VHH binders against Uncharacterized AAA family ATPase y4kL. Designs and how they scored, part 3

Target 1, 330 residues: Uncharacterized AAA family ATPase y4kL, of Sinorhizobium fredii (p55530)
Amino acid sequence: MARGELMKKLLASYGRDEDFRAVAEQIIDEEEKKNNRVLARTLRKTLEAGPQRTQSAPKALAPLIPFPEAAADFVERIEPEHNRNDIVLSAANVRVLLGLVKEFRRADEIRQHGLKVRSKMLFCGPPGCGKTLCAEIFAAELGLPLFRVKLDRLISSYLGETATNIRKTFEFARKQPCVLFFDEFDALARTRDDSGEHNELRRVVNSLLLFIDNMQPKGFLIAATNLDRSLDAAIWRRFDEVLWFDRPEAAMIGRFLKLKFKNVPVAFDPARNSAALEGYSFAEIERVCTQAIKAMIIERRKQVQERDFNRALQDEARRRAGQARLAPMI

## First folded at step 8 (VHH)

Design s27 (from u9 with Y100F; framework vhh_7uia_1)
Fold by ESMFold2-Fast, scan of step 8:
Structure s27 (fold): chain B 330 residues (1-330), chain A 121 residues (1-121)
Amino acid sequence: as target 1 above (330 residues)
Amino acid sequence: QLQLVETGGGLVKPGGSLRLSCVVSGFTFSSYDMAWVRQAPGKELEWVSSISGYGGSTYYEDSVKGRFTISTDNAKNTLYLQMSSLKPEDTAVYYCAAGFSRDFWESYDYWGQGTQVTVSS
């Protein structure tokens, strides 16, 4: 346990890559257990980026294929920073995603039998419930690059232009295995409200839907929308799977709280507060946890007290009330 | 077609060392989590060590931590388990497995046929 002992072992492993790696991993694990998660994460990234011989280097994603310069405003490559241990998913979503991974890994055999592989997903639910994080982790698990498309920016970039070929713009995604992620897909619902550009918006939207219909991705196409059950059936029927990212129920909240406090000493059982957090999104719950941890640090305590957590929850409730007050004034 | 073939087992005296190898074919090696799982005579399957397909993070069962090292050679599509300071209690059939981590609902999907390790005085 002593930091000096681990440092001594690290120095003693100089020139022995395998021994060095083992001691470095132990140091990282100790830092995680001491609530130095940021340091532990930084050290792990440094270690994984370093020279290695008998250890897997960090998974190299498929080689970058450049996308058109015109697409740079609304297409970006997302570098993975998370893994499966960073997300809490419903059992239903886990089963669907695991099924998709298994089909992808056996795609050639499935196609050999004349069957199609599922490749198009729609992620539905309120903001802050893990849709983008899930897409990132899914792409990382498959070793595929993730390209994020902001639908609002895409539409804006094509307004006032000559009719564009959406397929041609995204041809780079068809040439390589990748995950193409369309964020803010509910922008489609706004096409009928922009009277000045209505015909141009409709044209761009129809081109995008046609692209989705006809695309045969080597990897996956994922669209994410904040719309709930009100989404037009004509839209979600274009996808092989529809996954619902609802606000978490008590059991999922309990798992999430244990995950967020895994490397932080706490003087209380966070999971006992699951009921108080019902109705909150994962993003809101994470803010509560983060604020409670910050309070411990600022007050120079060694454990998060239940009071820290309750204060952070009150602050988050006030933030929600403040947002509600501002929304009617916009 | 996915195949896992283990080699490197054998008879060794207590305190000795062995290196197990698992050659993988039929898939992109780094796309799967890999694990070593053992079964001692008359006992249940016991997880020994895992290496993630993402990031190459390693995990060990407490009784082998510091004695065993899991590693991969992506160029050779090979998973290794370097075993040192072997004890009679380490006697088991060792299996190479590919799939998901123990934190998921799904069990590992692919298994080799196993290689026997016997630690005998």
Scores: ipSAE 0.000, ipTM 0.175, lowest interface PAE 14.6, mean pLDDT 75

Design s3 (from u9 with S30T; framework vhh_7uia_1)
Fold by ESMFold2-Fast, scan of step 8:
Structure s3 (fold): chain B 330 residues (1-330), chain A 121 residues (1-121)
Amino acid sequence: as target 1 above (330 residues)
Amino acid sequence: QLQLVETGGGLVKPGGSLRLSCVVSGFTFTSYDMAWVRQAPGKELEWVSSISGYGGSTYYEDSVKGRFTISTDNAKNTLYLQMSSLKPEDTAVYYCAAGYSRDFWESYDYWGQGTQVTVSS
């Protein structure tokens, strides 16, 4: 039977342990027959471990952490809707993130030896390349609540305030492990880079940077910026790690295409289109895949045809050209 | 149709060198992560080395670091494993594998048939 049919049976057997195990074993046996021994061994190990979540699987729901009502306008809790199977990361970024996870799990031992645990990350790169999604998945994998901070609203709320008041607002993050995610951090970076006059905005920016310097989160602080190579050194130096989220190369595109078509039959090899998508962001590639799948559904076909993909790609290229003409993006 | 064909195995003396080759057909070579996995007589499969299709980042099992080098020739659609300072313990069937590495799970969709490497006099 087709691989997708076996996967459907596996999902349908959820809650029926005997049926689930039987289907899972059939899938493992099929992988062994295809000479995929490492995969078969890994799947067998996972199955034999019972209903345990591996490090790559989504973690248990994060604890509920209260935060000040006054912060509700610029802080929101994000419930994870994605897991690590929904993202493609560079090998370099995976290595850094795994190192951070390992330090976090052994944080008490590291601190007992008088050493600092890395907890502050800056995510850099153009829009649509997975920065926000990575923060969500990273928090979910660690079982930590994710709080997104809307920087523009934070700045507006703290105009005329001090670093001490900003620190008080985020005291909840120091009491329990969590991930604080400062989205659109480029707003602060541009203000600092372009600032030539003393004003209240500069004071708020400097207060926030001082807050970042002095904060020791029990979990993580992540900032995301669309700036590339123009970031003030005074800003990125404040972070333990800087991760680059560039537009994907052909190999990453191939993995992403396979991921996006995992539950949909295709009449062509999606990975063979990787070269045609070079220069596109993950968000743009996802739109191409989504439009191709919609075309299949609308036409009541059972497979995505290569023509569906090519038309979606052409439409995205046209959209991209139109967007470039309106205004340069960050 | 995706196929991987390994060559270059053989008998070599301890301290010697061998270069394994894996010719890939049926897909865009750079779209996949590639790996070498070996199986010694009576033992389980052991991952040896990987090279990422993204940027060509390389990874090695601790026992082969400094002795083995993984590389690709994209124009020839070929993966190589340069093996030096070979030890009797390196005796195994070496498999070429292609797929999407997930870091926590080294998952490969396509495998070659293997090539025998014997290190002895």
Scores: ipSAE 0.000, ipTM 0.160, lowest interface PAE 13.9, mean pLDDT 75

Design s34 (from u9 with F104S W105L; framework vhh_7uia_1)
Fold by ESMFold2-Fast, scan of step 8:
Structure s34 (fold): chain B 330 residues (1-330), chain A 121 residues (1-121)
Amino acid sequence: as target 1 above (330 residues)
Amino acid sequence: QLQLVETGGGLVKPGGSLRLSCVVSGFTFSSYDMAWVRQAPGKELEWVSSISGYGGSTYYEDSVKGRFTISTDNAKNTLYLQMSSLKPEDTAVYYCAAGYSRDSLESYDYWGQGTQVTVSS
């Protein structure tokens, strides 16, 4: 069963001890099958330690190492909402990510041989193509906490600071396995008008790049940028892997449409419309699917009709045309 | 059909608390991500908080973390925003929104009429 379905069954079984335990065991078994042994072990221990009348003292789980107060304005912990069934990835990206998972699970053995484990990734591509979602799902799959860094706020906070102070702020990421995610990383690559502020920004940028060079995370550092293939080589060569998140081709669109309509009755084959959606981002395609499903719900129909999908597609095409006219360089 | 109706706004003193409610009709509450978005006088729309339609995960704008709590009552089809330690800067019209997004304003297709929150100087 899908993770969402199991989680729903778990919550629905509240107050029914036998049903609750059965669903909890299924979740634990699924995590073990995914080789998430740390999570599976933690869940099993929690289930066995449960609310027993003979056990008076609930043992508190060791708290996750928090980020320092100085970082609170630009670091946030993201709770995963999605799993592997919620994303469509290119074969090339799947291959790289699976390789990283294998290295992570054998990290101690690799390090004992004096070799470095790949831990730094750069996600490149236009907005709405799954970069943030991929980082979230990757962290969830490995059972690692995800910390998002708001790069503009970080840069502002570190005007006048050194690489040492930046490193100190991110020491929490070295104390436990985690995914540290830098969104809008192209902020570091932007060219601004020459000024005193530009000189200070360049210093902070150089300090952040030096931090990235010297960072040895127990988990992963992921940076995401909207700069397609125009990135400065000095930036992307600092990463162990560069993954490209392009607008989806027809085959990926077909898989995405099937995913979005998986549990929704449909009176037509959505995948036959894949060619018409070429050039659209996943976010744009999701809007089309969402609008078609909403039309079914609002009209109280039992199935999404082809006309619902065609209307939604026309509306999205009109929206794209309007955006292109107002902001042609986006 | 699909409607969102906000209530609970009003005048409150700095440091006070208010609870906003949004009654949702015309769809299954858990089918959409729900959000609170505010607009202060003369300012742009600002996303405040969201709750996921699947799993109930909550998200907050940094300026309201620790002060505001988003929650739902699925049996009543109602979204809440519990606001505490209110500041004059929180004065705004608060909108309830529904869509398929954690924090992207462009991805919320359904919006309520708004409810005014005024934090007295």
Scores: ipSAE 0.000, ipTM 0.088, lowest interface PAE 23.0, mean pLDDT 75

Design s35 (from u9 with F104T W105A; framework vhh_7uia_1)
Fold by ESMFold2-Fast, scan of step 8:
Structure s35 (fold): chain B 330 residues (1-330), chain A 121 residues (1-121)
Amino acid sequence: as target 1 above (330 residues)
Amino acid sequence: QLQLVETGGGLVKPGGSLRLSCVVSGFTFSSYDMAWVRQAPGKELEWVSSISGYGGSTYYEDSVKGRFTISTDNAKNTLYLQMSSLKPEDTAVYYCAAGYSRDTAESYDYWGQGTQVTVSS
C-alpha cells in the first residue's frame, strides 16, 4: 500500500488498540519490504513494549552506564539495528568473526584456564567497504551496545589541556559488556614532530596506545582505518586480529546486488553487472542500487529496468571522476 | 600521478638469487599495500607476496615461503623482492602493484609494466 493511505488508516484507528496494532504492523512490514530494516526493527520494538504509546526518542538511546560529559563531543551510543543477513563479507573475515563470537560465548571457561579471550580488532580498508556496518552487526549478534568514538575529534579535544586521562574517560566501557568502536583510527598517524603542537599531540597519542594495551573489555574494542595513512607496527600489533575490508570482487558484488534487490522486482539479472562494478566500494554500489530503485518509483514502473541501473552506474562513475579531480586539491 | 617502475630482472640459473626493485612515485608507501604479482607465459596472474602499509607485515604465496623476502626502503621509495633458491617454475614477468589488498592479484589498483625473470640452465 501507498504510505499516505497507511498513515490515514493509522490515524483512523486511534483509540482502537487491535486496529492500531494491525495497521502499525502493516507499516512495519512495508518498511521492511523497502529495505528500511533499521526503522522496521525500531518500530517493532516500540510496538512490542506493550500498550504504552509513548513517543520514542528520535535519537540514539542513552547509555546504560553514562560516559563522562566531556566525552559527549566524541563518544556516542549506537543501538545495533542490523543482522548478518544485511552484510556481505569475505570468507576469511567471516571465519575470524565467528571464532571471536565462539570465544566470547565461552569466555568464562577460557579465563578459568588462565587464557586471554581475543577482544581487540583492527578493521582496515578504503571507505565504504563495510567496516562500520560490520562493527554494528557484530555488536547486534552479541546483543551488545555499540559506543562510537571519533578518534580525530578525541585527539583534537585533548590538545592544549594540562592532563589527559584516557583510561578514566573510557572506564564506562570497561564496567559493562559493550563494543567500543574507534572510528578514524588513522588519526594516530598524524603524530609528527615538525608540528607546533607535536609534544601535546604525542602525549595524547601515547596515552591512547597505553589505554589500548591495558584495556581488557568485557566485550570488544574495534578500531577502523581507511588506509589513507599507514600505522606503525607499534599500533597494529596491539590488536588480537586485523581484518581487511577490500573493495569487493565480482563474486561478492553479485551477492551484494542480490541482497540489495531481494525485495524489489527487477526486469534483468543484477549479477550480470558484477564485472562493470569491479573497483567500486560497497557504498558506491549501494548508491547505484538505491538510485535505480528511486528511478523506478519516480517513473511509476513496476520493476527496475536495466536502463535505470545503467543510468545510475553512469551517474556514480561521473561522481567518482569528479571526486578524484577534487581530492588532490583538498 | 602514481607510477611504479620495476627493475632487476634477468636470466639466472636454478638455485640462484635475484633482487627485484620497484621505484614508486606520487605516493607514500604507508598509504598503500604493496605487492609482487607474476605471470608465466600462457598462465593467469599469480599473487606472490605483499607488504602491508601498516607496519610492514609481510605475506607470501605458499610456493615461495622461505625463498622470497619482500621489503621496503622508505627513504628511496623503493619496494624490493629478494628471491633465493630460484626454480624454473619461478620464470615469469614480475609486476609491482599497489592497492588495498593482502593477497588477491585482481584487487590491486596500480601496476608497473613488469620485469622478466627467467630461470634456466
Scores: ipSAE 0.000, ipTM 0.110, lowest interface PAE 19.0, mean pLDDT 76

Design s39 (from u9 with D103S F104S; framework vhh_7uia_1)
Fold by ESMFold2-Fast, scan of step 8:
Structure s39 (fold): chain B 330 residues (1-330), chain A 121 residues (1-121)
Amino acid sequence: as target 1 above (330 residues)
Amino acid sequence: QLQLVETGGGLVKPGGSLRLSCVVSGFTFSSYDMAWVRQAPGKELEWVSSISGYGGSTYYEDSVKGRFTISTDNAKNTLYLQMSSLKPEDTAVYYCAAGYSRSSWESYDYWGQGTQVTVSS
């Protein structure tokens, strides 16, 4: 069934409990068939729980403390739309993340023994390798809200400001369990020719690093950078864990291709292309898969053919070459 | 508090049969997708089979299709893996796992301690 039709049917069933439940079950079944398991589970739990009191009652779940309006230019709340089935991670990163989840769930017991719980992580690697997606899925698995901070915008807004103002801005994150995600953390490495701006930038950067050092989150603080191994070692030392998000190796590419084609008939074995795709980011590989699927749809065929995949790969390679020629303009 | 406990492993001859059981405690059985994941000596973890906690759909790795059957007994909170026509290549530690994934072992949050299955003459 079309999604829009099911939604219309659900709204039309309002006030008729038996009909409403039947349509809701259909929507949940469709999400499960699309392998949206986390969403399907959330919807089923919501349906099973039902209304406990009046319909105008506020949510029973812990209320979310919003960020200040002044921070709206550089802070965004992200609603998780992805689950574990949407990501392929290295075994090393899975082990670290699972360890962090276990410590978080037993935080009170660990603290009673006088030990600290790991709460600060740095995600390093080239763009398109799953850093932001990983933070989103990690927050979803813990049931924590995710607040994304665009660091370059924050730094610009706080030129000439005090460390106290930065601390006040992020007080909302200290007062609730959440994941505070600093995107584009490599902005800390920015330099300026003007000495006045350079001195102010240095002050803001130092204030942010002090904030990170002194913050004891009830959940997690994650920073993501594209600088890979070129980031200053003094910055790495401020984090409990550093996770590397490198371009995927052949085995990870094979799993990712199977993931991207799981709901689409394919006339070839996508995993045979794994070795040929070494050096590509997950984002680039996803674009290739998406373009191959679109070609199938446009040509009105029932299966993605290897020629669709090869053409999409060639188009992506040309796109990379074109972008590389333009990059020096920066 | 959430626990998965596997039993039923052991030594079996090629062509033999064995049934693994996993007793689940601390959560509603239908709240998760349940899976069997194995690790042969010196090899990576390999997803074997899963059953949806929602709808009860079953899935199998190609090498075990027709030989292995995954099932649940919700009243006993127990997951089963019925193995038949066992081969030496099936020798591995078998883990019971729970999460929200059809076939990605990296997506399972809860794991048992494992049970050894050895297929040899």
Scores: ipSAE 0.000, ipTM 0.104, lowest interface PAE 22.6, mean pLDDT 76

Design s4 (from u9 with S31Y; framework vhh_7uia_1)
Fold by ESMFold2-Fast, scan of step 8:
Structure s4 (fold): chain B 330 residues (1-330), chain A 121 residues (1-121)
Amino acid sequence: as target 1 above (330 residues)
Amino acid sequence: QLQLVETGGGLVKPGGSLRLSCVVSGFTFSYYDMAWVRQAPGKELEWVSSISGYGGSTYYEDSVKGRFTISTDNAKNTLYLQMSSLKPEDTAVYYCAAGYSRDFWESYDYWGQGTQVTVSS
């Protein structure tokens, strides 16, 4: 449709009629400037047709969702800094996410037919493969606030608590549409498998799992874990969808490199280096790209040279080797 | 400066075939993911097919698999959609689109003007 930034602004302007119309007009003007006259005309006709939704009271209030002060050490509101143009996802994950977006937008119609709307997702895969970024972008695309929950701190705070008491803490997420993101869900998985844990800690874990089972969010609940497909079935079965964030394959690496160098002149074809980056996470690949661009800027050159990229890759390989050396001997 | 111009639309009978073309100018064709997106009367935009700017991988909406074929001719800077066994439900305005991420085609930066395809007897 429109550019990602304009689309984000359009979604962010929801409930503000004049701002919404201004952004919509900007999107239409951008399409006209790109000589997309049919699309621009279609969008303008749609805008001028007026509200085709019932005059349900417009959301006059921006959703201000407070959470308990007692939760301040493990719940944080995240302001989105990225849009859909900042991420490369597998086709399988995109299909699931787009399906969830469409289902959410038609949630009232689905519920009127007595059917449940999918709202719980588990993001699995190694660190740096886009799990947190995906949750941020997903929330931004829906225009929903994102709340990050640090699971280790939550578990510590609720030692000995019941599912009912935990539920009260997250009442804000049940009352208004938002994305509740449980980061480092590994903490729950590790505790589940450890027979040496205190009975009270095990009770907290079981209470959290029961809370997840019984939670009916108006928006979404997303949990992210660094565990691979060896994750206990008792955990992942509690979610409507499980998305796998593996280290990228060559085709995804090629797309990511083109994305990262989209607005930067390069003296070489970045996609030629896809094979050399197999086994690297998106975070590692982004560091290579960033360092190569910084080298160009520092040396006051107009293009990223392949030597800049190769030097950055060597530096990243050295960093990986250093981290491996720090791994505990077992 | 980037321009996408679709041609090849028209009236066709059910079971017929049609080939849509999208001539691309103003950028290096192979750097972009390309897609065909359609909009039927009174409905929202529906992604039909994509071809990757890296590796040339092709992707299709389930309802068109086996009937539609997406392809490119880099020498002519042209994207094609070969449509066969057309059905009345294929009636729509077909748009050519280009961007860096086929996975979020709705965020594509460049769109053509569209071409009308009508399937009726």
Scores: ipSAE 0.000, ipTM 0.222, lowest interface PAE 15.3, mean pLDDT 76

Design s5 (from u9 with S31T; framework vhh_7uia_1)
Fold by ESMFold2-Fast, scan of step 8:
Structure s5 (fold): chain B 330 residues (1-330), chain A 121 residues (1-121)
Amino acid sequence: as target 1 above (330 residues)
Amino acid sequence: QLQLVETGGGLVKPGGSLRLSCVVSGFTFSTYDMAWVRQAPGKELEWVSSISGYGGSTYYEDSVKGRFTISTDNAKNTLYLQMSSLKPEDTAVYYCAAGYSRDFWESYDYWGQGTQVTVSS
């Protein structure tokens, strides 16, 4: 909303500063001739940035910790691309996450009193409701590296072999504070014991669950599953906290719409459409917002109109219905 | 005791500048998320800016971007808000807040007493 107007002001301000910029360019060139390259680069960066050009908040790099070469097939480091202003969370989830952050920051004091720090979380809910984004932002806010485990690759690596190496493979996560994130955990939790293939998978699943039970991370272990409240109680009881990422309620949708349109001018109140989006995931709502913004750009308009939003919503509803029909029946 | 004390408020003309300071005592400064939150007469609390305790990432409300800058001096346990190009709409009591937040301002546990900023001719 603000971005288009800010860009116009930035371009206007730039034109007014032509004489200043010309003088600044001459000073930078002189520093380069004197071999003061560091100073010249700093001055160029400052001049190019300008007083109006505020970039996304720069962040310190999370600690880089090594992990075994053999794990490279199913473990990867994730650099966060999002911050707390990119997510809308339920009040219940905020309360739990804040409690975990507080315990983590006071972990030494808690442990000195002989008490355990909560470190294991299960994120439950349908796809597109912010589970992975939440893990990313949580790790970023704590300044911890995020390692994502590809569960399909992990299963494949241990199928037909002894699973005793799982603990050894993840020993790096016990040595240094980090967030270890197991996505699509329902692939492991929903095994059926009807055949020999399923029996091998069951063995790997049981070994992973035992690993989770016995692991004492210095940071956090997060598992994410698309299962809703049908999840086996024996699974979720293994975690210190279970967070539910349901499709957003009207109030959360309103906040999300304001967030997605904050840098784009709109001719309507996006929050008025919150009720119409009930039942949609955050990912689906984001697609609606993105398509509405694209329509504004394509039609060469300066603000998103309600008709752009309504057309995008119709298109998303159609896409949703189409995906249900094309989903493989396995 | 954890304590936050704000200073630097006052009367300023439109287009002017002010720097607010918040001195923090009683905890390890850099481990807390810090924020500036304001309340205009007869209005709800409005989050202005925050800085993460881990990594030092900064965030701003859209109406203050490019005009306000949040920063910290860990050696002095002090949080700053540099305000420039002030508008009458910026008139409010400004609070320093500390805590842990996943959304923004609503989740802060500790608050200062506030400092009044008045922008008028």
Scores: ipSAE 0.000, ipTM 0.239, lowest interface PAE 12.9, mean pLDDT 74

Design s6 (from u9 with S30D S31Y; framework vhh_7uia_1)
Fold by ESMFold2-Fast, scan of step 8:
Structure s6 (fold): chain B 330 residues (1-330), chain A 121 residues (1-121)
Amino acid sequence: as target 1 above (330 residues)
Amino acid sequence: QLQLVETGGGLVKPGGSLRLSCVVSGFTFDYYDMAWVRQAPGKELEWVSSISGYGGSTYYEDSVKGRFTISTDNAKNTLYLQMSSLKPEDTAVYYCAAGYSRDFWESYDYWGQGTQVTVSS
């Protein structure tokens, strides 16, 4: 291969965008001619994504039907700001998500055989364990826009308008491929308390569940809740898949630490601290890592020292102790 | 800069064995998931196996479990795929890939050139 000569031309084209692109196209073409389609595809993505990776504008998004103005207060369009470097998933969750991606890509063939495509997921687990982040990355990977619905805000607007707003939200999602993400879904479990409560509110909640049952989205419907295995079975059966986002075990913590420090020089082995972080959520661990990196930057050091990490861990432990004192009795 | 180079492919009879190697340069692979991905003529990419950068946890596609073994040699910055009991349907170009999540191997930004494996009687 003339790799050395092409590389020389590429370096010589530095600062000349049109020349650089022309040489890059030659390199990609050479890989395609060698039947290196995977490498050629990866190089093409890199070439096209380079200047576009600046998240200033939503240039990657397909044309969308405008969301109703009345829904703006409880529906938020999420622009992708995170990538696979920001998440560590269990093997079980990986397997399910990969299966859903494959079914989505072959949905028409599946439907031709009279079978339904899985499109509804429930994410369960404590806060800070990656539920919202997973929905964002999943939507970005599929190239679908993500719309976040805060269920508490939806219900608390005007009860008389809630059913209309729910219907309009589902009609919007049915018209175009998207990921519709219901945050704080445990609000449904609380309002389903059957004794001594407001009958009208319970009727609205039951209507929402019926909309979930009857809707087949062109993309996906994801609901996230802090409830775990004690969740009402009537809620579980509405979904094609239920994924559990538990606090990470030592192996997942070690991997997460390696990912968070991958582009930052460190004077210690971050994975050796996995045991000290058992019981922490991913969000708490990320705060520790971020604070350690900030300490390096503020103190004008060239690498993160273990003392920076230990101080950040102490500060996070102090925050947890303080919050535990202020938390309501449960 | 970042580079992955595969070797070890070739022609082998059904039931035979081959060991593929991937030399990693330009970055520390301990921070990355490493994967083997194959593409048979005229077909789509198929993930075969992965090994994590932390603890060396291994994962396999169902059709290769018990037949293939993924491993690393940290001193040589090299990833291996030991293939045994090879079948004609294992015929493909095998690629080495590096990324941060095996869930999205199709989106890995670091790939090698590939090495051809042909299983034929």
Scores: ipSAE 0.000, ipTM 0.226, lowest interface PAE 14.9, mean pLDDT 75

